# Designs tried in a protein design chat: VHH binders against TBC1 domain family member whacked (wkd). Part 28

Target 1, 363 residues: TBC1 domain family member whacked (wkd), of Drosophila melanogaster (Fruit fly) (q9vgl8)
Amino acid sequence: MATAPRSLDTISLCSTVSSCPDRNGFYGGFQRTDKPKEPLSKAQIIAREKKWLYMIDNWSIYMSKNYKKIRDRCRKGIPKSVRPKAWFYLSGAYLLKKKNPNVYNELLEKPGNPTTIEEIKKDKHRQFPFHEMFLDEQKVGQIELFNVLKAYSIYNPKVGFCQAQAPIAAFLLMHLPAEDAFWVFVSVCDVYLQDYFIPGLEVIQNDAGILEGLLKKTCPPVYRHLQKHKVEPLLYMTDWFLCAMTRTLPWETLLRVWDCFLAEGIRVIFKVALVIIGASLSRHKVRKTCTGLCETLAVLRSPEEHIVEEEFIINNMMRLNLRVEDFQIEHTRQKARRAKQKAQQEAESSGSGNGHRRNMPTL
Short names: E, the ipSAE of ESMFold2; O, the ipSAE of ESMFold2 at other seeds; V2, 0.75 times the mean of E and O plus 0.25 times the DockQ between their complexes.

## First folded at step 12 (VHH)

Design w3 (from s3 with E103Q; framework vhh_7pa5_2; at its last look DockQ between E and O 0.86; V2 from the best seeds 0.00; counts 0 for: pae E 3.8 > 2)
Fold by ESMFold2 at other seeds, look of step 12:
Structure w3 (fold): chain B 363 residues (1-363), chain A 121 residues (1-121)
Amino acid sequence: as target 1 above (363 residues)
Amino acid sequence: QVQLVESGGGMVQPGGSLRLSCAASGFTFSSYYMSWVRRAPGKGPEWVSTISDSGDWTSYAESVEGRFTISRDNAKNTLYLQMNSLKPEDTALYYCAKSDYEQWFGDFDYWGQGTQVTVSS
C-alpha cells in the first residue's frame, strides 16, 4: 500500500488537527472552519425548510411549470436539514432508484474487476483524510465509499473507475445513505459530467477549450497573460471539473456551488472557474508578479481566501449570466478546432506510417 | 476619492422608459468594469447589469434582460442604463457601482447615492 492507515491516535499528534470536529465533521485541513455560520434567523430557516419540503412534495409540477423557482431557491442556499433530500430530487436520483429496485445491492454482490478493485482500495484512503467519516479503514465512510465506487464500476463498465470520481462519491456519502448516494453519483457521472471519465478524456479537453474561449470574452487581459506564459487550461482546470470542485473549494462554498450545480448543470462549474481565474489574475499588479508559468499556476491553484468565500463565488457567478447560446458557440468552435486537429494528425500519421515513401528507418 | 453620481430617475407608468446616467470621477474610469445595482423597498441590493471596461462585454440579470441596455462613454467618464418596458417590479433606488478590481467585475466596493425610479399604476 502507498498509504499507511490513519488512526485517532495519529490525529491527536498532528499540530494541524483539532481534538474535536467542526460543525461539518472536519478535524483539520483547509475545509475545516471554526468561523460562525449564522446568516439567517431560526424563523427564516424554518420558513425556507417549509418551502423546500412543499416543493419536494410537488416536485413534478415545479420541474415542469416553475423551474425558475427551484433554481432561485438553490441560489439562495438549501437549508442544511433538507439539503440531502433536495439533492436527491434535483439530480433525478429519486427516479433512478425507483426504476431500479435492488440494483445497488445486486451490484454489491458481484466481484468486480480485480485491477479496478485494487485501484479503488488505494484511492479510498486518500479521500477527506481529516473528516470523521474517513479517518481510517474501519470507519463506515471508507467501507461505503468502496462499495459505491465498486458498484459504479460494474454499473458503467465503459468508464469503470476514474480516480477523480472518488472525491465525488465520498462527498455524497457525507450527506446521503449509501444507496441514495450511489444513485446521485450515477446521475452526476453519467448526466452532469457526461463522458468526462471515459478513457482518452476528450470531453474535458473540449471543455478546457470552451473555458478558454469564455475567458477570452469575459476577461481578455487574463486570457492574454495565460497565452503569453503558455498556461494551458488543462494545467489548472482538470481537477476543478473532473472532481466537480470537491477538492478545490472551502466547505460552505462547495455546498452552495453544488446546490446550484445540481439545478443548473455544468455551466455552474464553468462560471465558478471563471470567477476564480478572473478574480485571481485580473489586477495588473498581480499579473506583473506572475512572470512565468509556475508563478501563474501557483496563483490559480491557491486562490486568495476571499475569492473562494461563498458569497463572493455565488454573487459573481450570477454576474456571469452566460446564456446557453454562449456555451453552444464555444462548443461549436472547439468541435471545429478538434476536427481540424484530427485531420492534421491523420495526415501526418499516414505520411509517416508507410516508411517506404519517406524512407523511415525500421527493423 | 472615488465619486459616483447617478441621475435620470423619476416616476413613470408601466411600459415607459427612462435613461439613467452615472458621472464618475476620482479613478481611471476606462480601466474598470461598471455595474448597476438596485434596491427595492424592503429588499436587499440586487445586481442589474455589468459592462466591461471597453464596453465589449455586457451581462444582465435575468429579470431585466432584453429590456435594459447598459452602456458607457469612456471619454466622458459616464455610465448609462437605458430602461425600456418598465414594470412596477423595477421600482427601486438605482446605484452605479464599481469594484476595487481593475478590468473585472468583483464586489461592489464603491457606490453612488442612487437615483430613484418609480413605476406605478
Scores: ipSAE 0.446, ipTM 0.796, lowest interface PAE 3.1, mean pLDDT 86
Fold by ESMFold2, look of step 12:
Structure w3 (fold): chain B 363 residues (1-363), chain A 121 residues (1-121)
Amino acid sequence: as target 1 above (363 residues)
Amino acid sequence: QVQLVESGGGMVQPGGSLRLSCAASGFTFSSYYMSWVRRAPGKGPEWVSTISDSGDWTSYAESVEGRFTISRDNAKNTLYLQMNSLKPEDTALYYCAKSDYEQWFGDFDYWGQGTQVTVSS
């Protein structure tokens, strides 16, 4: 669900009456902005574009010998004109496309699973409804979104279609031609978010526990507040992780986060989540107003504007030292917890009854 | 009024060690995350390290990880940075910094005057 405009913000009210798109293609919604971008000079932009194009022309060398340079340049932000090509290379999609000529077109011609196709048709209409590409069924963007999602469901039948994939595919189509977007989408779903979308969604449940453990370490007062009010992680983090923040962040922040995400992987999503949770609830005056589950959850689902601003998010996530070892420790703890929970659930369900609940995300 | 006073800088040879201190006053030191930030000649500020309010959690920039150790003494309202295996590229003016946020990182809203570290061959 889109974030509602603030009642006292006259600039937010302007987005509902706008007759033309902003610089990013939005006619309305929370991702539209009427604020001018404070740009680098033309010379600075051209210089950064040249550095990126040179790096792309020498991609294998940079990936193998100087990955730190790639990462550092992603952290600074990829120039808008180069970003589609940079994402195509960062994701490895350029190699996937080269290795699989005509596969996308062949997948489009194949019969899909009828149940999956019906699910895609119902969900594609909701993606970025105020964006010029997705205004109605006749727009090429909605047709291409259906095609990418259908092709993927055939390409990886183990997953089929998960609702969280639709905003990711739509987001990529805003930047890339359909076949290129498809291969970036394949890489994101199968490599970056590996096994995230398998029915049952066990990986996201494990990652919710990892996030909680990392929050306990990095911001104990916020962790204690969430425990006190029974705010379980899946209540607030599911959309963030499964959709890779595409439904959560202001547009410019989202682009910067994805620049980092394609370079550094899922740890970026964890770090962004920790910044949102910590900054939103770290101030004692805010926790005092959050007297229960509903108030606390509302704060996390509608973060203050300054917390989700580009520089705040990027600067604060750089300070989170999320190492492989930190992940491994929490992964092991969560695996043990889930094994214990399943054993208890089996013991309690030994009769003909079945007390388990199936956890499916609602997006 | 927040005051942060750094000390302990100086000149050392490559491979040497220094210990920086930051005396804090005008706020409840034990409630805040504290950071070290450095500015090399002709460069912008670079985050070095952050420590949680209790000291139980620490984070380091990759350029200093394994060589620098941040610590604090909440009874003395003092932040420390132990700098080992110093390199010429560590030459900078070192600041202690804090955010307006209690018990979270935030921005670097308050800075000291800095203490100069020079690593020369």
Scores: ipSAE 0.331, ipTM 0.706, lowest interface PAE 3.8, mean pLDDT 85
ESMFold2 (binder alone), look of step 12: mean pLDDT 82; pTM 0.833

Design w4 (from s3 with D53E; framework vhh_7pa5_2; at its last look DockQ between E and O 0.86; V2 from the best seeds 0.00; counts 0 for: pae E 3.3 > 2)
Fold by ESMFold2, look of step 12:
Structure w4 (fold): chain B 363 residues (1-363), chain A 121 residues (1-121)
Amino acid sequence: as target 1 above (363 residues)
Amino acid sequence: QVQLVESGGGMVQPGGSLRLSCAASGFTFSSYYMSWVRRAPGKGPEWVSTISESGDWTSYAESVEGRFTISRDNAKNTLYLQMNSLKPEDTALYYCAKSDYEEWFGDFDYWGQGTQVTVSS
């Protein structure tokens, strides 16, 4: 049986719980912080808010004729007061909602698949259990989470429900009203993470190969270390990608990464992953202490606090020289690798020839 | 003691060229990614370009891509920045930098004194 995420009771036992929430609504857990927010002057905040509001008021013009400005402003970080509206526009959810009046409410009126409903009920209690919105079943946040996930399962029955979707939906509900959160969620699941949640999870397996190839290009010593100890990407990257980092990053870093992610797409998740892997294992002293699979994996799953800090992640992902073409090259290599593996498996089942089960082409 | 000494700055007209150099000592130069960072008057530091320890991988800020070329000579422990098609907004104090990370770019933990580049009519 696959190991399940820790229960709320286990999480409570392992973590301290504060008497009041932090500025982001957390009573405990790794995403809670007592550290003060990084200072920007009130004038700087107001100036950025004005630029964002003007851009949102002229959204179609900026999207069609000046997308670079949108992207650059996302990379600087979206002001807290504007961020929910900015995400609603960046995702294209504003168009989805406009073109689908009443659809969310109609979906909520439908019974849904009983098996899927039971899966959602089991999983909703685990999402951000130390956050004020999700403390218990009577909180509006857990009710809205159930509704969004149920509505989506009916909206896209090809996917139904994947438990990795729950933290994404919960994260969006912390920022947006339920119907708006639903349409952003639809856009994220169906466009940004297209086909990630289809049963069989073929796309995440292909993206694991792409990540490995990009790591070979950007940080060869770390790539060689992972190969030496048989640390395959799915062992550490699956949760990062399927949950869009929502269970991986400290809160302020997560917000900044999502500002970029909604503007630039899945490439941001790849770049953040490469920064975590590279920084965690690039130092020779660290690799020397990682003498096997378990030690290496532990480092990747518990990166030093410095590595996942907001400015470190954002600055280092911007320094990666990964163009759309680099991703396409790796996608093509993984497609060829899949085709070779399929042909080998068919040849072995037919007894038509001898072939190696797995060889590593240049990655 | 890590030492980074930039040179090659000066005044140039828009559209002109300059070549910056950085002499490195006090560490194994060929084991480290190297970067150029600039600071325009009244502004904070801006990353310009990074080159891997071997020189096989380079990365550029979008504002300089296609105009600037980073390179290195590991035999001479020297980092270079060829700057072409210079614009007034390239006016800045240019630093070479390295991080504590071996074979990765990381933070800018060590900087030189900087060399001034001024682009004006």
Scores: ipSAE 0.394, ipTM 0.772, lowest interface PAE 3.3, mean pLDDT 86
Fold by ESMFold2 at other seeds, look of step 12:
Structure w4 (fold): chain B 363 residues (1-363), chain A 121 residues (1-121)
Amino acid sequence: as target 1 above (363 residues)
Amino acid sequence: QVQLVESGGGMVQPGGSLRLSCAASGFTFSSYYMSWVRRAPGKGPEWVSTISESGDWTSYAESVEGRFTISRDNAKNTLYLQMNSLKPEDTALYYCAKSDYEEWFGDFDYWGQGTQVTVSS
């Protein structure tokens, strides 16, 4: 079996490899596919490309007066030829780049925090190791990945570097030139996944609670099964959310989910998660085989292929017509739960008689 | 064998109301999410609404939200769709649908023969 990359010493082999990449650039791994995708007709593709190019040329008008059209076209899927430009606009990165014309290059010239640089160096070698852009450390993809992650760590020192950011940055570099990818990455990390990567990771813990509440509402039998076996959401959803599904979904599904994600925000990640959880565990005969924590987690971490197929994910997340208000209700419940927990902790600490917490009135 | 029989369709003027029913048999009705799906002339199927096995959770397509109400009676094995403020765009063959997934909404694996709803002046 002859492999194309000579420098395999720097990456771990975990599956069979091919000497030729697939249509997406993969030599192996679970995101490689040799199955042809049944395309839209040539006429349909051309018509959708024309609609997207027109919409991009008139972006301010569509954003202000007809955002529903943008959303609906993203839900149909963005044509491959237009997708990188569409993502650049959807994310707001085009404005960030326009307002910061020299910032990325200036950040690249700075030395960065030495500890953070070493963390990035250790992690960059593990991103998409079977993709043609990232086969070894001399490939442009690994060089650009280091640069984007370093620049971000200097740009937002409150975060620095979180290992979950590496697959997101690498994913964007597969579609966009480095500076454009950087600004999309900034938008994703600072707006879409706001505060997810701050040390301590408290925001994802809150979102785990929101996911649990939405599951209780939309699929109570599966919720009860997870409660019975003490399957806490952080055990299965953390990688899904922190990496924005980039390590979880088959390639074509991932692209479609990101088309929606950049238009509609984190709600899409919640809906995809609910589809995976619901479809994987909703049948009673499947729950019977899940006699404990480990068996249940195995099902969630390795969902059946049909569940993560493009049309199954997209169609079923649309049937979860969860509105912003539904998420706000759960957010409020989690805020109240945290406030109650804090008050109990303070009461237990104050029971020793070593002073009372002073309350400040609001005016 | 799964059987789904829709009824209650008819002709109505814009702004009118209709109530559709679906009689279900051949499976444990109370274990399944149920859906309404419609097919306008010359168009593919369009999801309309879904209701959980208990009836506690419902979801609606944006085009019908606020106008249509899905409900179920598990004792009678019957699914309902109350359609108010009907528009010409609601003209379609309406199907009761079920997936193979218990206690989840899934794909539309089983369909009835449908009941025609026509909204015209």
Scores: ipSAE 0.506, ipTM 0.826, lowest interface PAE 2.6, mean pLDDT 86
ESMFold2 (binder alone), look of step 12: mean pLDDT 82; pTM 0.833

Design w5 (from s3, 15 letters changed; framework vhh_8emy_2; at its last look DockQ between E and O 0.87; V2 from the best seeds 0.00; counts 0 for: pae E 5.7 > 2)
Fold by ESMFold2, look of step 12:
Structure w5 (fold): chain B 363 residues (1-363), chain A 121 residues (1-121)
Amino acid sequence: as target 1 above (363 residues)
Amino acid sequence: QVQLQESGGGLVQPGSSLRLSCAASGFTFSSYYMHWVRQAPGKGPEWVSSISDSGDWTNYAESVEGRFSISRDNPSKTLYLQMNSLRPEDSAVYYCAKSDYEEWFGDFDYRGQGTQVTVSS
């Protein structure tokens, strides 16, 4: 499970399929919910929608002069009716589309790399298989998913296609028209998750180390438990980060996390991860039942429902007021560690080529 | 039973300082993260600050960072909040809390009566 992102088909999924979709479009799977959601009053919804539309009409001013207001309103949750437009603006995709007229259509006309095209075709049917948009290959959602992923592979050939990108693209297509979704997808892959998808996946390995260092700082007993049982972060965090939580969180929590993620960047994914890790193992009683790697990993891979609920995730990530400096310190530490590891690997391979594990020192 | 007794509040002018104390009993104080939470009239509880069991890690709400300082004395089972440069919006009843978990994650336990802080010109 260590090297490649997991797909929903790899996870033990609920085999039950309902005859009707839930309010989010799911016929089954772990993201389907029949739990009622208490609505805000119509007046509250309208008031929030008006505030968001006003901010969007004045976006450049808010981004330059009052970004804190944008961030705070994202943290409250973006109204459903406005969320697609808000994400389009938050990601900067509106500028990308404006500056690149007709580029998406031009990319679609190109043939693409045949091997990459076949990889995309195999993976597109696996995305959200219980969601109404993606039930079969004749659905517009699967056609648009193929188009977005193909266009991106041509747009950024250094990356091409990474399996972890498919659930992100599919998720965006649930909210946005195809061309708009493409530009949000470009922003997410190239800015928010910069260099995550370059072959070798070296950046995610550094971020795993950053996460571990932040856990040591924020919750030392949990950190010590993971160290004791040799539970390395890549065993549980790879899918969380590469797929931007799209395969990890209940739907309502996922939407709220993405509202914050598009405003504040990758630090949100780190904070959500720290909440899941810390809260899952914070009770000494739980750690005592986790006597080894397998038991500990099982708890992290299947966190208790209350830990991944909206209020718990949002409230606890807000209590993790980690500064940019905290991330910079850990980033520098991880860069130094990787440079040291690379120098040792090259010294051993040029000498006698002993059994040292191959590192991936280049992009 | 967990018992928390807050003290040190009062009526002060803007820009003043106050030091709140919380005497704790009924649990192993040194094994728990401790918190300050405040509640203004007509508003929900607002997290203010947290401190780890050893005191090695502290965290503050954005609204108070740089002005407030949380500390603890484990031998005396006492939690403190030093509040500097007080503003009218800091007016609230202040509660100390422990989380229901060993660390700061989880629901806060508000068992004390709190201590009123009022900042007015």
Scores: ipSAE 0.117, ipTM 0.603, lowest interface PAE 5.7, mean pLDDT 84
Fold by ESMFold2 at other seeds, look of step 12:
Structure w5 (fold): chain B 363 residues (1-363), chain A 121 residues (1-121)
Amino acid sequence: as target 1 above (363 residues)
Amino acid sequence: QVQLQESGGGLVQPGSSLRLSCAASGFTFSSYYMHWVRQAPGKGPEWVSSISDSGDWTNYAESVEGRFSISRDNPSKTLYLQMNSLRPEDSAVYYCAKSDYEEWFGDFDYRGQGTQVTVSS
């Protein structure tokens, strides 16, 4: 499987490391930024924090009677100080934790599947290696990451452990204490990305088809370019969707996208993907230089900085007024397509198997 | 030099209709998606609507969907916005806009002087 466009490969790990972390905890890597961030005054920030705290104190009322306000405030960006608590509520993790006292600690006491434990140990070291929480095996971040992933593998043995889950868990641990992060992680894996991590990965394949159908409708020249050069969606979108953009976006953009994602669901990931694909290839001059599969994938895997900039992504995904019905139409089409493919495959494998033995037609 | 000139604004009553026009020059109009953006006093720019180069794809902000209709005439290099069922909240300076992208993406760096739409209480 191809690597993500902004993945931390060996070359990136050897590039640069600073002696002090940035404001987000990064000593290096593509998600580090040294640029200052001060778009709002302290008074404006405090006012927004107060509105969020009031909304959280009245959460069930807002969720049932004024969800549009929750959504709109998420789209403006959640203040940094409130974001962890807001994510805990947006995801429904606060209810999961309340209904399941002691379950996280009980899961930690269990031994787990030895093969799964070994896979987790190997993979946890690759998560945000330049972030202060994960630099050292003895840092609490590495210990907590192992614990959350182990607990989840026991909690949902149908999934066990999928490597794409590790960056999600690590990302949440940067914001939340371990048990809270665990319940947000459960919600993300089992509700927001429902069935994405079941072995066989059937749902992500279906969603790749949905993305392609939406691209055909929203940006036909880019769709035709991808078809012409046989650039299948799974080659570029798999890491984006399975990891919920955590390996793909600059940090500040990632935070804004997650503010929307936890409010509006998987539709946000689809819209962000459409912005990246479309904006990267929408200029004919760019498509002209992409004469084949490799050149086209390179553009998608390393999008220009301005395309993944915070306001560009948020503003352009808002201009994709795609309704739930638009997604449902493509979902239904893709489900029918897979049902026909399954039926054809079963017919070909019965007593009429091609390539092994020829069967004569019968009446 | 990209030139965009908006017209057709005015003072109207709630529930009224207006049709805005935008005359374009200095670029190949028929090769670009075109947009309407509005800005009310004390607020940032708000995207209103977009239309494809051929006119076969249109999209609208949630606040105006079902009430506004974007169209274009490529031979005359003119963009239109039909605004129906106007509300006081629609009061703003309306700009036609172009980005550097040939399709629906981008920032709206190219806009005219705008045309004022005022919907009384």
Scores: ipSAE 0.447, ipTM 0.796, lowest interface PAE 2.4, mean pLDDT 86
ESMFold2 (binder alone), look of step 12: mean pLDDT 83; pTM 0.846

